# Ledger of designs, part 15: VH-VL binders against p57417

Target 1, 135 residues: p57417
Amino acid sequence: MNNLIDTIKKIENILYSLERILKQECHNLLKSKTSNEEILELIKRKKILFKKLIILSQDRLCLEKEYNIFPPYESNNKLNNYWKKIINTCLILRKLNLKNKIIMNKKFYLNQRFLELSSSYKKSVTYNLDGNLEI

## First folded at step 16 (VH-VL)

Design v5
Fold by ESMFold2, look of step 16:
Structure v5 (fold): chain C 135 residues (1-135), chain A 122 residues (1-122), chain B 110 residues (1-110)
Amino acid sequence: as target 1 above (135 residues)
Amino acid sequence: QITLKESGPTLVKPTQTLTLTCSFSGFSLSEYGVGVGWIRQPPGKALEWLALIFWDDDKYHTTSLKTRLTISKDTSKNQVVLTMTNMDPVDTATYYCAHEPWDSEGYYFDYWGQGTTVTVSS
Amino acid sequence: ELVLTQPPSVSAAPGQKVTISCSGSSSNIGTHYVSWYQQLPGTAPKLLIYDNNKRPSGIPDRFSGSKSGTSATLGITGLQTGDEADYYCGTWDSRLRAYVFGGGTELTVL
């Protein structure tokens, strides 16, 4: 069980890191002139965090099957509390992603490279009713 | 060019604690997504992964040795340290550190140190 | 013990082709990307293949990788005497939350 709790903690940490990145994106997009170098770095960091999140999600699914316990983990208070925090963070990420998408659409005509970036800005991380990761 | 080098004692007595240092150049653990791992190989036997530490201080340890292993980093010195407690003759092996890159879909080790041989004898 | 199973040895004549198998499970090869490593006698391992089938710079295209289901395969064509080495598969395992290597395969060029 401790392996599942540790995995959930690591997922939570990745989601917090994604929140910080989305806030940094908002800051960069609100500048009068957006630096391509800064935006490309943030896209790289999101790619890296999504890689870790995908692997951690597979770890979680495997351990859930092994322990026969599933979200929202009602039979384990510690897991349930972590899961609630994860869901709350996902709601925050969705809101930030939508905000950044709106700002990016306003800047669409300024930079050809923003067309390539738009799919990355539409990415969101949610967990469906079955607890599966959706990007 | 990425290079890694292991250093530490070559001879350790049973029950003692082994401390190995991986010194590297050509990358920094302040760089997003990179990691450093430790792998050992007993004489004439297969590779055994031990531990991995990432730029964000996220860590993994092989399950069978988790209570004996500690991995840490000093980003300013370009070093990663592995500590292994309660050494036993079965821990005699060549110990490698290796770079884990960010720019791939899976985890793997693209650059390895030359290894350091540690013998545990009573 | 071993999570990934490889044949202990394989052999073939110079110029021939060999394949080296790596058998795992749904928690490792079935879910995660596979890498292959070459270890020449007395040396550290060297990466040959990553992300199932990609070659790092400097690895000739006579080395190839693939996977199907819970098994992965390293292919080597145009065998040379310099290919005599131990070959290891490696991948992440989600049940163990650990990286795992196969037991290794000793390639002999007759």
Scores: ipSAE 0.818, ipTM 0.924, lowest interface PAE 0.5, mean pLDDT 89
Fold by OpenDDE, look of step 21:
Structure v5 (fold): chain C 135 residues (1-135), chain A 122 residues (1-122), chain B 110 residues (1-110)
Amino acid sequence: as target 1 above (135 residues)
Amino acid sequence: QITLKESGPTLVKPTQTLTLTCSFSGFSLSEYGVGVGWIRQPPGKALEWLALIFWDDDKYHTTSLKTRLTISKDTSKNQVVLTMTNMDPVDTATYYCAHEPWDSEGYYFDYWGQGTTVTVSS
Amino acid sequence: ELVLTQPPSVSAAPGQKVTISCSGSSSNIGTHYVSWYQQLPGTAPKLLIYDNNKRPSGIPDRFSGSKSGTSATLGITGLQTGDEADYYCGTWDSRLRAYVFGGGTELTVL
């Protein structure tokens, strides 16, 4: 069970990092002169975090099956509490991502590039075409 | 040019603590996405993964040795340190540190040190 | 017991093709990308294949990787004497939350 708890904590941390990146992205997009290079760097960082998040999610799913415990983890208060935080963060990420998409479309017409992940991640993307976070 | 080099004692007594240092160049652990791992290989045996540390200080350890292993990084020195407590002759092996790249889909090690041979003996 | 299973040894004559299998489970090969390493005698391992079928710079196209289900395969065509080495598969295991190596395969060139 400790492995699952640790995995969930790591997922939470990655989501917080993503939140920071999306806020930075938003800040850059709202500038009068947005640096394309900076945006590309943020995309790179998002991809890296997505890689970790995907692997962590796979770890979580595997451990859930092993321990026969699943979200929202009602039988475990500690996991349930972390899960609530994750859900709240996901809602924030959803809103931020949607906002950024709108701004990007209007300013750069590069929305598809910012949402693009490697082909291997497309089936397990964190964001869908509507900007919704899916974990 | 990415290079890694392991350093530390080559002879350890049983029950003592092993401290190995991985010094690297050509990359930094401040670089987003980068990781460094430790792998060992007993003489004539298979490779065994020990631990992995990332730029964000995220760490993983092999379960069998988790209570004995500690991995840490010093970004300013371009070093990663592995400590292993309560050494036993069975821990005699060549120890490698290796680079884990950010620009990949999975985890793997693309650059390896030459390895350092550690013998545990009374 | 090993999480990833490889044949202990394979052999072939120069110029021939050999394949090395790596068998795992849904928690590792079934879910994660596989890498292959070559270890020449008395040397450190060298990355041969990553992300199932990608070759690093400097690796000849004689080396190929594939994955299907819970198994991976390394292919070597045009076998050369210099290919005599130990070969290891490796991948992440979600159950163990660890990187895991196979038991290794000794390739002998006849």
Scores: ipSAE 0.850, ipTM 0.938, lowest interface PAE 0.5, mean pLDDT 92
Fold by OpenDDE, look of step 16:
Structure v5 (fold): chain C 135 residues (1-135), chain A 122 residues (1-122), chain B 110 residues (1-110)
Amino acid sequence: as target 1 above (135 residues)
Amino acid sequence: QITLKESGPTLVKPTQTLTLTCSFSGFSLSEYGVGVGWIRQPPGKALEWLALIFWDDDKYHTTSLKTRLTISKDTSKNQVVLTMTNMDPVDTATYYCAHEPWDSEGYYFDYWGQGTTVTVSS
Amino acid sequence: ELVLTQPPSVSAAPGQKVTISCSGSSSNIGTHYVSWYQQLPGTAPKLLIYDNNKRPSGIPDRFSGSKSGTSATLGITGLQTGDEADYYCGTWDSRLRAYVFGGGTELTVL
């Protein structure tokens, strides 16, 4: 059970990191002169975080089956508390992601850096077509 | 160019604590996505993963040795340290540190140190 | 206890093709990307394949990797004497929350 708790805690931390990144992305996108390089770097960081998140999620699913405990973890207060935070953060991430997409689309301009940014953003597997975080 | 080098005692007595240091260049643990792992190999035996540490100080340890292993990093020195308590002759092995890259889908080790041989003997 | 199972040894003549299998479970190979390592005698392991079938720079196309279900396979074509080494598969295991290696396969070039 401790492994699952640790995994869920790690997931929470990654989600918090993602929130920070998305907020930075939003901030940069809202600037009058948006730096594509900065946005690309943030996208890179997001991808890296998602790599860990995906693996952690796989760990979580495996451990849930092993321990026969599942969200929202009502039988475990510690897990349940983490899960509440995770769900809340996921909602925030969804909103931020959608917001950033909208802003990015409004600032569409054709140059090599923008194309790279767009390509990188579109290839992201962190969110589904509806903008929902895939955990 | 990424390079890693293990350093520490090559001989330890039973029950003593082993401290190994991995010094690396060509990357920094301040870089997003970077990880460093420790792997050991007893003479004539298979590779055994021991621990992994990431840039964000996220850590993983093999379960069988979790109570004995500690992995830490000093980003300013480009070093990762592995500590293993209560050494036993069965822990005699070549110990490797290795780089885990960020630009991939899975976990793996693309650059390895040359390894340092640690013998546990009275 | 080995989480990943490899044949202890394989052998073939120069120029031939060999395959090395790596058998796991749903918690590791079935879920995660597999890597392969070559270890020449007296040397540190070298990465051959990552993410199931990708080759790092400098690795010839004679080396190939594949994954199906809970098993992975390393293929070596045009076998050379210099390929004589130990080969290890590796991947993440979600149950153990650990990276795991196979038991290794000794390749002998006849």
Scores: ipSAE 0.836, ipTM 0.933, lowest interface PAE 0.5, mean pLDDT 91
Fold by ESMFold2, look of step 21:
Structure v5 (fold): chain C 135 residues (1-135), chain A 122 residues (1-122), chain B 110 residues (1-110)
Amino acid sequence: as target 1 above (135 residues)
Amino acid sequence: QITLKESGPTLVKPTQTLTLTCSFSGFSLSEYGVGVGWIRQPPGKALEWLALIFWDDDKYHTTSLKTRLTISKDTSKNQVVLTMTNMDPVDTATYYCAHEPWDSEGYYFDYWGQGTTVTVSS
Amino acid sequence: ELVLTQPPSVSAAPGQKVTISCSGSSSNIGTHYVSWYQQLPGTAPKLLIYDNNKRPSGIPDRFSGSKSGTSATLGITGLQTGDEADYYCGTWDSRLRAYVFGGGTELTVL
């Protein structure tokens, strides 16, 4: 049983780290930062944490079957309490991730619209200048 | 370029504690997602994984030796330390440390040290 | 006793093809990605295949990996005398919460 408790604690730690990263992402997006290095670093960190979470989730599922105990772990008060924390954190993470995705889509929409208008104007000028190509 | 090197005693008496140091370069455990593991190989026998430590201090130990193993890191020195208590002649082996990369779907060890041979006897 | 089972030895002539099997369970190969390691005599192991079938830079396409169910296979074509080595499979095991290696396979090129 201690292996399942330890696995659930590791899951909780990963979820805490993901919450911190999503809050950092929100902070950067609200400042309208366009730095690719910062965005790529956050994407890398989320990928790494999801890798660990996937493996830990497989550990949990395997141990649940071995011990014949399943969420919400009604027969074990300690596990049940950890599970309630995990579920609440997952709901928070889902809301944070959706919020960040909406903010990011708005910023990329404006950037693409600006690029589209700029390209259209450049193409018109190039053709009217007797065959000069837009570079 | 990633390199790792094991150091420590080559001869240990039964019941003593073995302390091995993995010194590495070309990466840091401050880098998100990386880890360092320890693997041993008794003479003429198969590889046996012992322990793994990640950049965030998350740790795993082989179940059969968990009460005897301690793994720790010193990020500023680019070192990982393995301590194994109550050594026995069956623990005679070559001990390797190895790098675990961040950019993969599974766990694996892409760069290994040359190994250090530890003999447990009088 | 081994979690991952490999044949103790395999052999084939130069230029031929050989496969090395690695048999596990649902808690390891059935769920997690498999890696393969080559250990030349007197040397440290070297990564050969990761994530079931990916080759690190510098590993020729003569080496291939695959996984089906709870079993994984290393394939080596165009055998060379320099391929004589021990080969280990490795993967995570969720029941043990540990990395596990197979028992190793000695490849002889006759």
Scores: ipSAE 0.800, ipTM 0.916, lowest interface PAE 0.6, mean pLDDT 86

## First folded at step 18 (VH-VL)

Design w3
Fold by ESMFold2, look of step 18:
Structure w3 (fold): chain C 135 residues (1-135), chain A 122 residues (1-122), chain B 110 residues (1-110)
Amino acid sequence: as target 1 above (135 residues)
Amino acid sequence: QITLKESGPTLVKPTQTLTLTCSFSGFSLSEYGVGVGWIRQPPGKALEWLALIFWDDDKYHTTSLKTRLTISKDTSKNQVVLTMTNMDPVDTATYYCAHEPWESEGYYFDYWGQGTTVTVSS
Amino acid sequence: ELVLTQPPSVSAAPGQKVTISCSGSSSNIGNHYVSWYQQLPGTAPKLLIYDNNERPSGIPDRFSGSKSGTSATLGITGLQTGDEADYYCGTWDSRLRAYVFGGGTELTVL
């Protein structure tokens, strides 16, 4: 049983780390300029945390079968309490993912609208094939 | 570029506590996703995994030795320390530390130290 | 007894192909990625295969790995005298929450 409790704690810790990363993503999406290096680092960290979460999920499933106990672990108060924390964190992660999607859509939508407005009000100043200025 | 080296006593008396240090270079445990593991090999026998510690201080120990093993890290010194209590002649083995990388699907050990042989005298 | 079972020894002539099996269960090979290690006499183990079938840089393609169900296989073609070594499979086991190695296979080149 202690192995399942420890596995659930490790899952909770990974989910908290993912929450922090999603908040950092939100912050970066709200900036007018986004560093490619910062984005690459966040992608790397998410990949690493997903790897650990996938392995921990297999640990949990295997131990659940061995101990014949399953979520929400109503027969074990300690496991049930940790499971409730995990469910709450998953809800927070879902909200953060939706927020990041909305911010991305707004950023992309505003860029399209901005391009339309900028094009309609700009005077035409061009250079021809010979490099001469035309107004 | 990644290198690891084990250090510690080569001869230990029964019931004593063994402390082994893994000193490494070419990586840091501040690197996200990286880990260091300990593996031993009794003379003429198979490899036996002992413990693993990750950059975020997440830890695993082999179940049969869990109460005897402690693994810790000092990121600033590039060191990982394994402590094993209540040594017995059956713990005579070559002890290795090894690097666990982040950029794969599974856990495995890509770089190993040369090993240090520990004999537990009777 | 052993979580991962390997044949104790295999042998073949130079230039031939040999396979080394590693048998486990759903808690390890069935749901986790397998790695293979070569241990030449008197040396530390060396990674040969990871993630079931991937070769690290510097490992020739005559070494190959595969996995099916709860079993994994290391293949070595073009066998050379320098391949005489012990070979270990390794993977994570979710029931034990531990990394596990097979018992090892001694390869002899006749």
Scores: ipSAE 0.774, ipTM 0.904, lowest interface PAE 0.7, mean pLDDT 87
Fold by OpenDDE, look of step 18:
Structure w3 (fold): chain C 135 residues (1-135), chain A 122 residues (1-122), chain B 110 residues (1-110)
Amino acid sequence: as target 1 above (135 residues)
Amino acid sequence: QITLKESGPTLVKPTQTLTLTCSFSGFSLSEYGVGVGWIRQPPGKALEWLALIFWDDDKYHTTSLKTRLTISKDTSKNQVVLTMTNMDPVDTATYYCAHEPWESEGYYFDYWGQGTTVTVSS
Amino acid sequence: ELVLTQPPSVSAAPGQKVTISCSGSSSNIGNHYVSWYQQLPGTAPKLLIYDNNERPSGIPDRFSGSKSGTSATLGITGLQTGDEADYYCGTWDSRLRAYVFGGGTELTVL
């Protein structure tokens, strides 16, 4: 049972880390000039955390079967408390992720529209080294 | 280029504590996603995974030796330390430290130290 | 007790193809990526295959990996005398929450 508790704690920590990254991503995306380099770094970090999360999730599932205990872990107060935190964090993450996707898609769309307009006026439009439009 | 090197005593008495240090270059444990593991190999025997530590101080130990093993890192020195208490002649082996990369879907060790041979004898 | 099972030894003549099996369970090979290591006599292990079938730089395409169900296989084509070594499979085990190695396979080139 201690292994499951430890696994759940690790999952919680990863989720908190993801929350921090998503907030940083949001902050970056809301800048007038978004740094592609910074975004790529955040994506990298997310990928790494997801890797660990996937493995931890597999550990959790395996241990749950072994111990015959499953979410929301009503028979174990400690696990149940952690699970509540995990669920709450997941809801936050979903909201943040959706927000970031919307912002990113909007910026992409506006950039594409601008390029189309520029093309129609026979103007050369390029991207600078930071991935931002240059007129 | 990533390199790792194990250091510590090559001779330990029974019941004593073994402390091994892994010094590495070409990467840092401040790097997101990086891990360092310890593996041992008794003479003429198979590889045995012992422990793994990540950049975020997440740690794993083999269950059979969990009560005897401690893994820690010093990021400023580019070192990982493994301690094993209550050493026994059965713990005689070559001990390796190895790099665990972030650029992958699974866990594995892509760079290894040359290993240090530890003999437990009275 | 080993959680990953390998044949203790395999042998073939130069130029031939050999396969080394690694048998596990749902808690390890079934759910996790497999890696393979080569250990030449008196040397440290070297990574051959990671993520079931990916080759690190410098590893020739004579070496290949595959995974199916709860088993993995290392393939070596065009066998050379320099391939004589011990080979280990490795993967994560969710039940043990540990990385695990197979028992190793001794490859002899006849």
Scores: ipSAE 0.846, ipTM 0.938, lowest interface PAE 0.5, mean pLDDT 92

Design w4
Fold by OpenDDE, look of step 18:
Structure w4 (fold): chain C 135 residues (1-135), chain A 122 residues (1-122), chain B 110 residues (1-110)
Amino acid sequence: as target 1 above (135 residues)
Amino acid sequence: QITLKESGPTLVKPTQTLTLTCSFSGFSLSEYGVGVGWIRQPPGKALEWLALIFWDDDKYHTTSLKTRLTISKDTSKNQVVLTMTNMDPVDTATYYCAHEPYDSWGYYFDYWGQGTTVTVSS
Amino acid sequence: ELVLTQPPSVSAAPGQKVTISCSGSSSNIGNHYVSWYQQLPGTAPKLLIYDNNKRPSGIPDRFSGSKSGTSATLGITGLQTGDEADYYCGTWDSRLRAYVFGGGTELTVL
C-alpha cells in the first residue's frame, strides 16, 4: 500500500508542477510580444511532465488492481485525502489549459489574418527573431 | 558530449557501507527530464537495475534492495551518489551509472560510464 | 525469476539475420516502451534501440526493434563478427515501479 501512496504523492507533485507551468504559459501568452522560445521551452517542460504523469498513472492503475483499492479510496483516509487534492488540481489545470488554448488560438488567428491582409496587398510579411510578426 | 564516470572504493568488507559517486558532464540534473540511474552486473551475470533519480529529486529503487539503497544528487557538482549498506559478497559486481534522457516516451539509458568493479571480501 | 525473459543464446553465420526475443507481461512490456542494449566483451552496455523501434545516432539500420503485446524483438540483419556480444532488453515495470532488464542473450557469430 505504501507504494500506491507514494505513487499518488508523486502524481500530485507533477500536477502542481504542471499548474506552475500553465500559469507561466498564460503569463507569457498575455504579453504584447510573446517569445516563441519561451513558449517552446514551456511546451517541452509540459511534455516531460506528461511523460512522467503517464508512467505514474500506469503505476497507479497497476497497484490499484493489485491492492483492490480504487478511487476515491474511501477505505483509506490518507489516499482519499490525496485524491481530493488531485481532483481539485485537475480541475484547475483543465481551466488553465483551456484558457491558454483560447489565448493561443486568438493570437494565431490574428497573425493569420494579418498575413492574409498583407498578402492581399502583395507585401511580404516575415517573423522576427522572437517569432512575432515583423510589421 | 555526455560522459559519466563512477568512483569509489573497489574493495569493501562485509557489513560495511558502499558509497559510489557518479560524476558526469555534458548535462545537468537541473535540466527538466534528466535522470541518472545505477546498474550493476555481477561477474558473468546479467544487468541489474538498482536506482534512478530525476532532476526533480524523484527517486526509485529496486524493491529487493530498497532498504539498503539510497540515491542522492548534488546538482552543483554534477554528481549522483549511491549508498548501499550491509554489503555482502553477493554484491560483488561492476557498478555503472547511466544517463536517462528526457526526449523520449520511455525510460532508458543512452550513455553509460565505464563502470567500477566493487569486490566485497573479508 | 526474471521479469523479462530472453533466450540465453543465439547464433548465426555472417550475413544472416538473427532475432532476439524479450517476453514480459502487461505490467511492463505491455504498457511501456522497450529498449535494447549491446554489451561487447569487457565493455559497458551500449544503447541500440529505444522506444521500441528507434535507433540512436550511430546505430546502423541493421539493428531494428519491434514490440507486440507483451513481447519485444530485436532484429539484426547482415550479421557481422563484430556483432558478437550480449544483448539485453529493458523496460519499466509498473508493478515493481522499477526499470527491469532481461536475462541477456549471448550472440555468437559462426
Scores: ipSAE 0.868, ipTM 0.943, lowest interface PAE 0.5, mean pLDDT 92
Fold by ESMFold2, look of step 20:
Formats: structure tokens, sequence, C-alpha cells
Structure w4 (fold): chain C 135 residues (1-135), chain A 122 residues (1-122), chain B 110 residues (1-110)
């Protein structure tokens, strides 16, 4: 079980790093003066973090099967708390990514990845096939 | 040009703690995505991965040795340190450090040090 | 047994083609990228193939890699006596959360 908790924590850390990058990207988009070198570095960093996220997601899926426990981990309070943070961060990243959507690089793959993580949460909350989310 | 070199004792006694240092040049662990790993090879045996540390201090250890291994980095000195406690004669091996690059989709080791042979004997 | 299984040895004549297999599972080869390493006698390993089928600079195209399902294959054409070495596959394993090497294959050029 500790391996799954550690994996979830690593996923959370990557998602926070992506949030910081997307916020910096938004800030640079709003500037009238930004270097191509800065933009290229942000694109590179997103790709690198996405690589780690894909690998960590496979780790999570394997360990979920091994321990027979699945999101939102209702039977384990610690995992459930981390998962709630992950879902909240995924929703923030989706919002930031859509705002930055005019940027060509990697938006297809990042958007699909955030949708994959978010879809687990959305299924748990939505009450019909139309997928209406209300709080 | 990326180079790595392992340093540390070549002979240790059982129960002692082994500390190995990987000193490298041609890259920095401040570089986004980069990692350094440790691999060992007992005489006449296969390669055995031990541990990996990334630029963001993310770490992994082989499960069978996890309680005995510590990996750490000093980015300003271009060094990675592996500590292995409670050494036993079965830990006699050549120990390598290796560079893990950022510009790919899988994890792998593209540049290796020459290795340092550690013998555990009373 | 080992997480990644390779034949212990392979041999072929100069100029011939040889393949080296690496068998794993869905937790490793099936979902992760495979790399191959050459270890000449008395030396450190050297990367031959990464990301299943890509060659680093300086590796000739007579070395090739492929993967299908939970198995990977290293191909070597135009065998030379200098190819005598041990060959290892390697990849990430998500269940172990660790990098894993195969047991190694000793290539002998007859």
Amino acid sequence: as target 1 above (135 residues)
Amino acid sequence: QITLKESGPTLVKPTQTLTLTCSFSGFSLSEYGVGVGWIRQPPGKALEWLALIFWDDDKYHTTSLKTRLTISKDTSKNQVVLTMTNMDPVDTATYYCAHEPYDSWGYYFDYWGQGTTVTVSS
Amino acid sequence: ELVLTQPPSVSAAPGQKVTISCSGSSSNIGNHYVSWYQQLPGTAPKLLIYDNNKRPSGIPDRFSGSKSGTSATLGITGLQTGDEADYYCGTWDSRLRAYVFGGGTELTVL
C-alpha cells in the first residue's frame, strides 16, 4: 500500500509543477515582451513533466490492480485525501490549459491527459449521461 | 561531453556502510528532466539496477534493497552519493553510475562511468 | 525467475544476422519503452537502442530494436567479431516501481 500512496504523492507533485508552468506560460502570453528562448523552455518542461506523469500513471494503474483498490479510494482515508487534491489540481490545470489553448505545442496531448485523470472524478460526481457537474 | 566517475572504498568489511560518490561533468542536475542512476554487477553476473535520482529530487530504489540504500545529490558539486548499509559478501560487485537523459519517452542510461569494484570481505 | 528473460547465449557466423529476445510482462515491456545495452568484455555497458527502436548517434543501422506485446527483440546484421559481448535489455517496471535489466545474453561470433 505504501507504494501506491508514494505514487499518488509523486503524481500530485508533478501536477503542482505543471500548474506552476501553466501559470508562468499564461503570464508570458500576457507580456508584450517575451523571448522565444523562454517559450521554448516552458514547452520543453511540459513535455518532460508529461513523460513522468504518463509513467507514474502506469505505476498507479498496476498498483491499483495489485491492491484491488480504485479511485476515489473511499475505503482508505489517506489515499482519498490525496486523490481529492489530485482531482482539484487536474480541474485547475484543465482551466489553465484551455486559457492557454492558443499555444500550439503539446496542447493536444496535455488536454487529453488532463481529461483522462478528470474523467475518473467526473464519473463519480455526475448523475446522468450529459455529465452535468454542480456543487 | 558527458563523463561520470565513481569513487569510494574498494574494500569494506561485512556490516560496514559503503558510501560511493558519482562525480560528473558535461551536464548538471539543475537541468530539467535529467537523472543519475546506480547499477551494480557482481562478478560473472547480470546488471542489477539499484537507484535513480532526478533533478527535482524524485528518487527510486530497487525494492529488495530499499531499506539499505540512500541516494542523494549535491547539484552545486555535480555529485550523486549512494550509501548502502550493512554490507555483506554477496554485495561484492562493480558499481556504476549512469546518466539518465530528458529527451526521450522511456527511462534508460546513455552514458556510464567506468565502474568501481567493491569487495566485501572480512 | 528474472523479471525480463533473455536467452543465456546466442552464436552465429560472421556476416550473419542474429536476434536476441527479451520477454517480460504488461507491467514492464507491455507499457514501457525498452532499451538495449552492449557490454564488451571488461568494459562498462554502452547504450545501443532506446525508446524501443531508436539508435543514439554513432550506433550503426545494422543494430535494430523492436517490440511486440510483452516481448522485445534486438537485431544485429552483418555480424563482426567485435560484436562479441553481453547484451542486456532494460525497461521500467510499474509494479516494482523500478528499472529492470534482463539476465543478459552472451553473443559468440563463430
Scores: ipSAE 0.747, ipTM 0.896, lowest interface PAE 0.9, mean pLDDT 87

